# Ledger of designs, part 2: miniprotein binders against f4hyd7r31to219

Target 1, 189 residues: f4hyd7r31to219
Amino acid sequence: DKIRLSAKRDAKEDEGEELPTELNTINSAGGFLVVSPDKLSVKYTNTNLHGHDVGVVQANKPAPIKCLTYYFEIFVKDSGIKGQIAIGFTKESFKMRRQPGWEVNSCGYHGDDGYLYRGQGKGEPFGPKFTKDDAVGGGINYASQEFFFTKNGTIVGKIPKDIRGHLFPTVAVHSQNEEVLVNFGKKKF
Key: E = the ipSAE of ESMFold2; O = the ipSAE of OpenDDE; V2 = 0.75 times the mean of E and O plus 0.25 times the DockQ between their complexes.

## First folded at step 2 (miniprotein)

Design K1
Fold by ESMFold2-Fast, scan of step 3:
Structure K1 (fold): chain B 189 residues (1-189), chain A 103 residues (1-103)
Amino acid sequence: as target 1 above (189 residues)
Amino acid sequence: GSMRLIVAITGDDPEAVRRLAEEIKKLAEERGIPVEIEVRDGRIVILIEVDDPELAEKIAEEIRRLAEELGVKVRIVIEEKGLSPEEIERIVREAVEEALRRL
């Protein structure tokens, strides 16, 4: 029998790039948070009275750039005292004392206000607040050059991707008892 | 029989993505092959129709080489002429969904 060339597809889309699989416990974890032994959950453990102590953690690898879309998700296990949980993307050089989106070269969707932060030291109205039992996602559409965010399977918004180069999936917790589980794709979204 | 290449282009550098699309158009024009370029939801899709499967494979190989040189990601489907526009759009959309699911 002859093999039909009409059904042949290019399978090289994902070759050569390592994917994020877990949280980076060495370079990103601070004294204000604890990362679980499986490196897929983070909990805020320090008492913050002045708003200066942010627990920020990056994935162990940047989002791949040789793909059409990248996506990761968090599940909010506990929103803590203030619900100041954030999800987003940062460059490797991001200052690990601030939530994603606060400093330049970062973008973040914040649960306590539902605002988007784009590295300008301020937030803008964006989507709904998110809290305990919500699944919240952060993504990059490389074809359209957009960041996008989701809540419980629905896209809440899209914005231009104004940061170039390698970007790390990033999660932040900022008040006592905030705890999130991270899914980098090993479990179905 | 006639063959069609469906090329979906993505990348982190918009100028590199545009440059690859231009190089693909130039490559096809040098061979007297018509190309259709469509931009949808930020995706660039190029349709190239050729006379035979061996030429289709050769052109696909050249496109993959150019994409690697420019750091641009491409998905190429080679088919016998006969897919509907809806099926072509589905193939491109499934590529995006597969990328999401693998991650």
Scores: ipSAE 0.000, ipTM 0.078, lowest interface PAE 23.7, mean pLDDT 70
ESMFold2 (binder alone), alone request of step 2: mean pLDDT 71; pTM 0.657

Design K2
Fold by ESMFold2-Fast, scan of step 3:
Structure K2 (fold): chain B 189 residues (1-189), chain A 90 residues (1-90)
Amino acid sequence: as target 1 above (189 residues)
Amino acid sequence: SEPKLPPPEDGMRLYVWITGDDPEAVRRLAEEIVKLAEELGIPVEIEVRDGRIYIFIEVDDPETVEKIAEEIRRLAEELGVKVRIEIEEK
């Protein structure tokens, strides 16, 4: 909780930067997911499943850089058929229909395997799997230059942040009935 | 335990899983598949996980991928090896 509180205060101190507040529907894969009217939840809705039919959506703004730490969280409302939910960070130019971490200049923690994906296609063992009713977070520690991920309030892992420039909080769903709620900090973490 | 990979940058990717009771036959089939891909000038990647051999072949043409899949099935039958083949499209 202390890490989440610090992230929130740091972001408040840099109020001159626009902060992520909701999901960006312009770059979402409309055929594979539906974003709620409040733009804070996504559900996978594709009926013809292929292995690569990923529903992916970015936040409306990049993570701020004028702070010590940035953090956002998802709540897994439904893990669907495969539990292939992912959380992470991507560039604005990120390819659609991809989980965060598959493409160069992206990073993602995936629920179905618990693996970290660092833009090399294949993932590496990292943390526990996550599923229905888990709260999972993605963060950037600018002081240490690290990405970090959390599960239910505990840091599960950290890696060097070797991606430069603006990075967008990103969420992906990839099987029928997967549904997540996104918290950019308006609610307590 | 199956590898999770992004869709190919160009065209299609063929996934081949090889299993069998004879390790030499399994290895030989993998070698024949690699040779087939090399003869066609097609990139190939091999991964061994949990006692299975996985082969990934990047192909940019649906007609070519089906011909390769058919040839792999023929080789597997000839060698008495079981294969599972799946195709991912861009």
Scores: ipSAE 0.012, ipTM 0.335, lowest interface PAE 8.7, mean pLDDT 75
ESMFold2 (binder alone), alone request of step 2: mean pLDDT 72; pTM 0.658

Design K3
Fold by ESMFold2-Fast, scan of step 3:
Structure K3 (fold): chain B 189 residues (1-189), chain A 91 residues (1-91)
Amino acid sequence: as target 1 above (189 residues)
Amino acid sequence: GSMRLWVYITGDDPEAVRRLAEEIVKLAEELGIPVEIEVRDGRITIYIEVDDPETVEKIAEEIRRLAEELGVKVRIWIEEKGKLPPPLEEE
């Protein structure tokens, strides 16, 4: 795998480019979720199971574009009552009450069905479902212009990256007791 | 996949709006189906999750009948899993 040598850009900051390090609490969706004090864990806390009550949170910085590949991961601590956890990428202007991939200019891999959502309103079959104790990743390969997703260290699928501009790592929780831990690279993947 | 039913209730008579919501909850309870309700700015939204399209259409039809009997206006949206829910009636 010699793509490794070409894709080496240590997590060293580039000119004007900072890496995502934690979840952004400022633009997080209302009272539907709680972000931990270290800003690396999110839990759905709403008791109203209304479909508009999606808990969404973005990283504090966009994925860097001056690298060959970007990757981040979640660990599913609790899949809650419906297992509606999603991981993906969204633009800064994304509506914060929607799962990644539901709106145009977003992309998300959803745990409850294993489907990929690309802003079409309906998902498409993609990979396995994911649940409690799974490690699930989202990535961008800038050389090939692809999004890719992983489950427990294995690539589950790749799709063309047809979204322009800065993209923010994004996670969503949507049912009671769903909880995920986020790893932006400080801990080994 | 699961079907979802959204009922948006608005009207000038708060008592009639409340009565319709109660009748819809009663209907869901009689069918053994869980129901979630949200009240916001004088609007009532009812959410029902159903296994199949035939059952959800029958429920929607009965809700429209109840709304007509009570003189209340409703907007009903039926959604498959993965589709965006419609926005609440904002204006």
Scores: ipSAE 0.013, ipTM 0.278, lowest interface PAE 8.0, mean pLDDT 76
ESMFold2 (binder alone), alone request of step 2: mean pLDDT 72; pTM 0.667

Design P4
Amino acid sequence: SEEPKLPPPLPDDPRFEEAQELYREAIRLWEEAGVDPRIVELLREAQELFRRAYELAQQGRYEEAARLLREALELVRRALEE
ESMFold2 (binder alone), alone request of step 2: mean pLDDT 65; pTM 0.582

## First folded at step 3 (miniprotein)

Design Df
Fold by ESMFold2-Fast, scan of step 3:
Structure Df (fold): chain B 189 residues (1-189), chain A 81 residues (1-81)
Amino acid sequence: as target 1 above (189 residues)
Amino acid sequence: GSMRLRVEITGDDPEEVRWLALRIVYLAEELGIPVEIEVRDGRITIEIEVDDPETVEKIAELIRYLAEELGVKVRIEIEEK
């Protein structure tokens, strides 16, 4: 089917379907985190004296829409003082002051409680906590219209994708010394 | 004969409306099909002519799928010429 082949080719070669490759330094929470020179690591630098001082960063491109699935991972290099690391997806207009899932148009899996946050300012029980040396993933299954999350290669859970449009892979750190490495697919998952 | 596909795109997010229009244009370009595009306040209209009825149905299916993903509204009309 030439149309199906062109659609797959279009998704792969289309400049609007460029895959996320690195973190977007412009959208970091000013001064609360530092992105490495290779733009694949993030570390919290504030002492977190005020609980609202969240460090949030998005990928440089949204997850592609024309693929059947999208997936990215973080590796927790250091869980810091509180282990308040989060992984998920946010709209481009997401305000970089809250962890993914805390406000509307976002979804996040949080390491300190293992809870899922879906824009209601509170979490729901979801999966295990995650900490230092864990590899944690976030994904979108477009065929089933689900977000999914993984821990060390195992699916933790799936939820309905109730956010439409372009969604950006997003990582948050929220306590002193939290540090994560991000893998957008250059290395095997 | 040839089939005319007309797509009207509307939505609350002008960037998603524009993005879907661009995807359709790129698809037509890959197929070597000329595209007519008209932009009015809050609406983008695209027209293409396709000789194969099976091809026009596949294009319409793809457009509906993408519109659902982006949360934009599409109106698709297919006319035999």
Scores: ipSAE 0.000, ipTM 0.165, lowest interface PAE 16.1, mean pLDDT 73

Design Dg
Fold by ESMFold2-Fast, scan of step 3:
Structure Dg (fold): chain B 189 residues (1-189), chain A 81 residues (1-81)
Amino acid sequence: as target 1 above (189 residues)
Amino acid sequence: GSMRLRVEITGDDPEAVRYLAERIVWLALELGIPVEIEVRDGRITIEIEVDDPETVEYIAELIRRLAEELGVKVRIEIEEK
């Protein structure tokens, strides 16, 4: 049967997909970070003898693909000792040992250098550094097939989305006292 | 039962027509859905089969939005097999 699309355009966003609502504590680097009881904030804590390990956590669900655009934000509550906070997207199979963008099939914007990492083991100049009290966002534009990132409500850059399949919003912390709050859309961006 | 989505793409800009077809194919591949493609004299036809009727309707809506952004014409038909 033919469908009538015009009247239902706005009502069909994210229909039929479960959305990211909180951080996934099962698939995280559990020894190096603590996720809050509401699962919407993460803090780096060095409880191990080895002080070089990255704390990485994914959202509980992948970004929806039945929409024109997906977007989430972090708020940097504390930049810790080194400010090595990263935001981006990874596959479910991503090994939770490196910041998003270091390994193949991942993408990440890093606060300490402002560089973009595209799964090539090296960053490239991209946008400004980000630190305490900044709101930083990661998004996917499915119409243009681009990843994009924001800082305090302004797009800092866009790149081609060369990764297919389910992609999980991902956050990383890497030095003592780094703490971020995550917003998956329950409050205004 | 399964549902069949058929999309015919036409337009004055062949590059835009091709681009929309590629986006639809990539979306279907992300969903794990097989696709059939036919190209005929500036018209591209894409057929996909999905078990979920709401999924088919939502894919059709996304295709319409992309077509509007690109200035491309689409004809979408959904039928139950």
Scores: ipSAE 0.000, ipTM 0.150, lowest interface PAE 18.7, mean pLDDT 72

Design Dh
Fold by ESMFold2-Fast, scan of step 3:
Structure Dh (fold): chain B 189 residues (1-189), chain A 81 residues (1-81)
Amino acid sequence: as target 1 above (189 residues)
Amino acid sequence: GSMRLRVEITGDDPEAVRYLAELIVELAEELGIPVEIEVRDGRITIEIEVDDPETVERIAYWIRLLAEELGVKVRIEIEEK
């Protein structure tokens, strides 16, 4: 026997969804980072040294849900003073002053410790640290309902995707001179 | 936006048809989602509405897997409300 699917989608295109193409400057932390004119690179800068100011920026569109797998990548151009770079996924309402994974409903892989943050304000040992000249990726496997992360083309680890709804590719920089380039798929991964 | 998931369940084994319907209702109750059920001519139709389109897709996928496991036929329709 066979399963028949009849789908009517008034609010969404039948063929799919708009994909992330660039960084969303409106949702970035002001005064802590600079986004390039092409909106594909981020550099940490801060004129005030009060406390720890995180520079966070989301993609312009959420990861699509009408696919089996979504993936994006960063290239670490400069790890800055402390190498506190993070990659991951957050909801649209994410507080733009925290690295991905610190708040509930976010997930992030952090370069300085190699830990995974799952919205509990504390990291768990996960994979290797990453630094200058590393290519690091974040992905969603919708078939298995997992987040996964990569370093230089190798899967570092996978975890259950316990966050539902639209999730935005997110990158964070946290110390002077940290700079990353973002690849949403225009270049081969 | 708000999405409507309509599931029509049919099959030669009325116990299997009922069992799948019960599993779907239990899931909706666990998630706090209102459920409408109609039974007619050996068909069970279930309608669920949620605000999260990813959740609707996950529920639809889960239902398809269970239908295959139980040997039951399903027709699934998803509409924005």
Scores: ipSAE 0.000, ipTM 0.072, lowest interface PAE 23.4, mean pLDDT 71

Design Di
Fold by ESMFold2-Fast, scan of step 3:
Structure Di (fold): chain B 189 residues (1-189), chain A 81 residues (1-81)
Amino acid sequence: as target 1 above (189 residues)
Amino acid sequence: GSMRLRVEITGDDPEAVRELAELIVYLAEELGIPVEIEVRDGRITIEIEVDDPETVEWIALRIRYLAEELGVKVRIEIEEK
């Protein structure tokens, strides 16, 4: 018996792999943030405060799968009133009201507690908190099948990559005035 | 020219054999590579086609490592087209 699994459409999309270059201002914007004209900065702007409104934005392309390692970085320009900034990876179908790591098929490093979130809605101790003027990175090592995160050029931790499929670099902001700059590799890390 | 990777999985524990097959399918899906699976006589055969020699080397090494950890036997054949 032979069966063919439907990965053909994904293979076409991966042909010649386009790298993430900017934030997706249409499909991945959560309505509680604005993205700059160059599509490399995001700021939380929700003034109708319900306490649970998260601004989430994905990169315009998934992390390349045919590379040995992928890495992107954020610079925290302003930590806002609560410092609830998160960086990580999500699938395209991710709910645009949750920080990366809160739901299954996502992973995120959170600035306000320094915890790692792996899709259970709860975090576990992981690394230091991060705030204004910190450079924080998220990466995938495909050879070892690990996610890793950095703070100011130093790896803070690694975990098994247990999420299947294409993953999008993702950033979240959750309180007034939180603002980050995103670097997908055109500037030195 | 593409390369064809054929993986034959056998072992005394049917659940471990199935688990390795599922992990190989996961890796192929992550790479956007279609897979063909054949199950006969307690053996699972998986075939994939890749264009990059580095990718096929990486996949083969990863499969051998996983087989060792799961206690299953694998036979891997690589054919250049």
Scores: ipSAE 0.000, ipTM 0.151, lowest interface PAE 17.3, mean pLDDT 72

Design Dj
Fold by ESMFold2-Fast, scan of step 3:
Structure Dj (fold): chain B 189 residues (1-189), chain A 81 residues (1-81)
Amino acid sequence: as target 1 above (189 residues)
Amino acid sequence: GSMRLRVEITGDDPEAVRYLAELIVKLAEELGIPVEIEVRDGRITIEIEVDDPETVEYIAERIRWLALELGVKVRIEIEEK
């Protein structure tokens, strides 16, 4: 039988997959960050900084693929000394000592320069810098096959999603006192 | 002129097949385009009619990406009408 559908803006989404709920402490860079007991905040703790002493942590589950859009957010509680906070998506096998976007099969929006990193070891101008008290989001629009990022409720930019398969929400901190709270949707965005 | 895009969706996982169909419907809704769907013997066929060849190409590419994401098979045919 034939089902005829008219154009509608607000159609329902299927959410039949397990969703990210907290940060994964098992494969985080334990020497450079501390994850809170509720697994929803992360703080950089190493005071002797070298170029690759980045604290990286992934969500406990990948972004669901059986939905129109996935979105998560961070709140920058403290931008630390350098403001080198990054938000984005990485594969499970990502090197946990690199910011999202530095290596292939990753994408990240970085606070210190406002640049987008697409797995080429370099950034490109993208959006504004972000710092203390900013809410910054990362998302995937599966219908359009785009990554998008937000700052304080406004989309700052979109790029083609050229990475396939399961991608994990990822956060990185990289200088003294950087601290972020992560929201996977239990609290209103 | 107007073009007809026909998409056949098949796969071993009926849930994934159904879900790709739902995502294609949502893509068409974002673009303001009505769709027709037929379900037969575990296969879903979607027809989309548009008057812009660039839009047809865009939709076809997005559908291929969605199919890869969900691990389902699609056959896409474009016909000028």
Scores: ipSAE 0.000, ipTM 0.149, lowest interface PAE 19.1, mean pLDDT 72

Design Dk
Fold by ESMFold2-Fast, scan of step 3:
Structure Dk (fold): chain B 189 residues (1-189), chain A 93 residues (1-93)
Amino acid sequence: as target 1 above (189 residues)
Amino acid sequence: SKVTIRIEVTSDDPEELKRLAYWLKLIAEELAKELGLEVEVEVEVKGNTVTIEIRVRGDPEKLREVVELLKYLAEELAKKYGAKVEVEVEVEE
């Protein structure tokens, strides 16, 4: 089925929490990626293609916890050479050298295999692969304590949210020319 | 199963209380859609007191999580507005 934009608190300060609005350029770029001037797109630009040269960037604020559901989305502008794009959630202390889901206390849905990674050093079959022109989302349902992911408006899967504390929307690119646009809710999903 | 949540908020600023009430109504209605729960919300304003009654029906496990989340959000937002808040929960199996 297609999902509608889930209820979440807007950016009004009088409603509680500051919301993610853009990508965090501090401690994220590391030479492997370039974030656009509006801080809503990221492109992989590293010319040295080692397996450890993952471009990872977090949102500027954690997902709010005082809401029913949080949701954000990426649009795959270019899948690059290998299509190794990932979307998910990580803690602030996440080592920014690995895709979301590889290390403990992180969760990620990966485009090249369609697998879910949840901090166990391996992926599990989960959903379809995603590539150029796909819109892919990551969400948290706080009432049910689940992470969920979407592709082109359809939920592809849900898993228990076994990570506590503040979680940051996170995207990763890992091969030349991979480029994604990020939507934190200013535009309709 | 059915759960009734009554939230009574009192403050010197009734406009802030109305905003809190309608925000909670929106969250409760969205929760019903996402979790397959039935929800009814009634809001009443009397002087500087806003009473919100939320009635939810559905799966008992989902109801428990929803009730705790809504109660927590109501209390935290009332603190932000400097208001007194009282929350009552009644469960009917």
Scores: ipSAE 0.000, ipTM 0.117, lowest interface PAE 16.6, mean pLDDT 68

Design Dl
Fold by ESMFold2-Fast, scan of step 3:
Structure Dl (fold): chain B 189 residues (1-189), chain A 93 residues (1-93)
Amino acid sequence: as target 1 above (189 residues)
Amino acid sequence: SKVTIRIEVTSDDPEELKYLAELLKEIAEELAKELGLEVEVEVEVKGNTVTIEIRVRGDPEKLRLVVEWLKRLAEELAKKYGAKVEVEVEVEE
């Protein structure tokens, strides 16, 4: 029976870590960020022409730790007026309305400068800027204990992962019309 | 020991000014909390300038870290968002 088969399938799925599959709309930034119905697209929608509030959203689950490598990707559909898109990792306690990397215990690769931010009050030169039509990835190599980032299939840099505990894939948009699509692995990277 | 950090941010964009003020305030509070320090933040807006006054009390070595970190943050944010920033620090023994 279908009921019996569903119960057996659910029990098997409880054995492993739950993977990120979509964006967490509950913890998204207020009225200036819209997440699509499929929860895989983010757009900055502040109607104020000079809106500078950051639209930040985390994945629905943390990156798994019982694996060799974790990776997720964004596709920049629109870079908006300032191109202030960021990708990275944050703790569950990360406050919405800031880009990943400004707060301690967070890490973010920022498109407008190509810099890496490690929660130390300063960005460091890291990789190229990224903009419309770029595919940008964030990853964790648990074997080497490193964060790494990619642009269009090429690793642009890697740094020591000095943050412990569960980390959530995080995306930020910060100017009018910035829009990204998120890929948590259902589509080929 | 006690330190007072006064950050003045100037921008002709009022939304940018509001964002930078809130970001500096929140990060200062979280950094102090992470280091186990007492913190009080006061924000004053006047025209195209916001003044963030951060008063932090605790261990002198940790206060030094907070000062260095917040100065760097204010300068990097101003550079990244095209605002002008001035930082003043007053140390009490």
Scores: ipSAE 0.055, ipTM 0.523, lowest interface PAE 7.3, mean pLDDT 77

Design G5 (at its last look DockQ between E and O 0.02; V2 from the best seeds 0.00; counts 0 for: pae O 11.4 > 1.5, placed apart)
Fold by ESMFold2-Fast, scan of step 3:
Structure G5 (fold): chain B 189 residues (1-189), chain A 80 residues (1-80)
Amino acid sequence: as target 1 above (189 residues)
Amino acid sequence: SPAEQARKALDEAKSYLEQAKELAEKGDYTKVIDLTKQAIEKATEALKIAQETGDKDLAKQAEDIIKEATELMAKAYEES
């Protein structure tokens, strides 16, 4: 199935919860990435001489919980040398320098292998790889308590949302020249 | 550093696996079993460190070695 969502409008209508609008520059830009002036794109700037040099950035606000569904999307502008772009959800306390889904209490869909990572330091086969010019989404269905991911408007897969509390939309870049644009819903998906 | 330790352990694991493959061609399955166990031990050490440090490439390489060594070890048991 293909899917486009407007959960941000529903959440604002309900109670005016603060919604993710941009990337969090305070908790990012740790020497491995640069966030654009509009705070909606991120590019890896380290030569990645060490495999643990992951550039991770969270949204400025957690996903709203007073809605039926939350969704955000990235556009892969450049897949860099390794194509190790990841999208997902993490808690505020997430250990930076890790791809989403690597540590406990996080979940991520990774472009280089197409695998889903659920906090075990390893991935499971999940969906297709994604690369330059792909639009990839991460979502939460609160009614069913599931995470879901999309590629170019098609649902890739769904898994149980076994993480409680506030979750932050999260993006990671891990090799030279990787660059993504983030859409938190101001533009139509 | 932990990353260097993981790389070294992975290199040792690859060396043990290469030796095991050579001995398998000669039909020395008792030695193959011993070497594949050593490969798995070193690759598991590398995997643990790679997971702790967030090094996805090292973790994947370690998992590949564990899988290949395990398959070769199973064949060696069957043949011996």
Scores: ipSAE 0.234, ipTM 0.655, lowest interface PAE 4.0, mean pLDDT 84
Fold by OpenDDE base, look of step 4:
Structure G5 (fold): chain B 189 residues (1-189), chain A 80 residues (1-80)
Amino acid sequence: as target 1 above (189 residues)
Amino acid sequence: SPAEQARKALDEAKSYLEQAKELAEKGDYTKVIDLTKQAIEKATEALKIAQETGDKDLAKQAEDIIKEATELMAKAYEES
């Protein structure tokens, strides 16, 4: 509750930065990932059980830097076959076929294991698994220089923000029928 | 002891990584993903303890396992 309230206050204090508002569909060329017409949901639609191309999508804008805290949420509408859903932050140059946190200069909280990934090889126990009907949030606290993640409005963990430059809110789906809704602050968290 | 715990975690990480390699050679990439995740977990445990105790050699071995397991996991996600 307090985090969601804080995130709403800070998003109003963004003097002159464009906020993330929708998913970036320009890079959705993988055929396995469908972004909704409103650009606020993503579904993994691969019919091939062996299609292991990661469906990664970024926000249309990076997280603002002229605020105390940035925050966004996903809602897991369907966990699909494996529930390999991830939320995190990546750079503009992030490879669109990787889970957030597998590459250098990225981080991600993954639903299938509850682990945090923060660059090549650094998966660590972090929080609970998340699945269908869970709300999962990712945020940046610029005052403490930390990433933080939430499950159902509760902070599950924090890590140092060791990544420099502009970071994009990032969501990944990886197994058939995984579907998430994204909230960039247009709705009450 | 912390040192014994780190050694045990490192040995478990090595075992998971070797099993993952064997299954990758056979094309069983689904199990490779699970085993590489376990290898990374155990190696990360070893790395943390090694950093706390100042065991640079153990830390380096844990980092090398994390790297190799991550590369194999990424490959398994591409091939599976």
Scores: ipSAE 0.000, ipTM 0.185, lowest interface PAE 11.4, mean pLDDT 86
Fold by ESMFold2, look of step 4:
Structure G5 (fold): chain B 189 residues (1-189), chain A 80 residues (1-80)
Amino acid sequence: as target 1 above (189 residues)
Amino acid sequence: SPAEQARKALDEAKSYLEQAKELAEKGDYTKVIDLTKQAIEKATEALKIAQETGDKDLAKQAEDIIKEATELMAKAYEES
């Protein structure tokens, strides 16, 4: 199903929660990425040498939990040499040098294979690959307790949300020149 | 019919793209991402039908809309 969402939660759930607005540069992966001055884009700054040099960054706030649905998007400006861009959700303590979904308490939809990773040892076939010029979204449906992901506005898959507590919108880049732009809802999806 | 569906989808795609271009020309990017996604969706629908029916001219028109809408969407992400 097609998604048209605002990042702002409905009026019933609007009280007491701040929404994600920008990328968190304090807890980002050290030395593997740069975040733009407006904190709405990220680029991988190294060569991809191994699986512990992922450029991971979380939003500045967790997805609100007193709402029906949360959603954000990235745009792939440059898929780099390997297309290893990911979008997902992670706990605050997530290891910031690993792809979302490679560790427990996280999930991630990965562009190079189209797989979903959910902290269970390997990825699963899930959706199409995504690459340069794609808009890719990630969301939480609290009514159904599901993560869902989109490509260019169309839902590509849903999975049960089995991770409790606050989760942070998370973006990862992992090969030379990968670059993404982020929309937390300031612009209509 | 497939031909009617493809033409209707292509016309809708053109309309969304023109609305997005008008807003972008005024410097208003708040709705451009949404409008360009709708243009791409409708042009992709038209392209699929054109490929299934062998309509090369309609397929090219749809591909051109997708390319232009994608470029405008990228610009909208970068603005503000």
Scores: ipSAE 0.109, ipTM 0.606, lowest interface PAE 6.5, mean pLDDT 86
ESMFold2 (binder alone), look of step 4: mean pLDDT 90; pTM 0.886

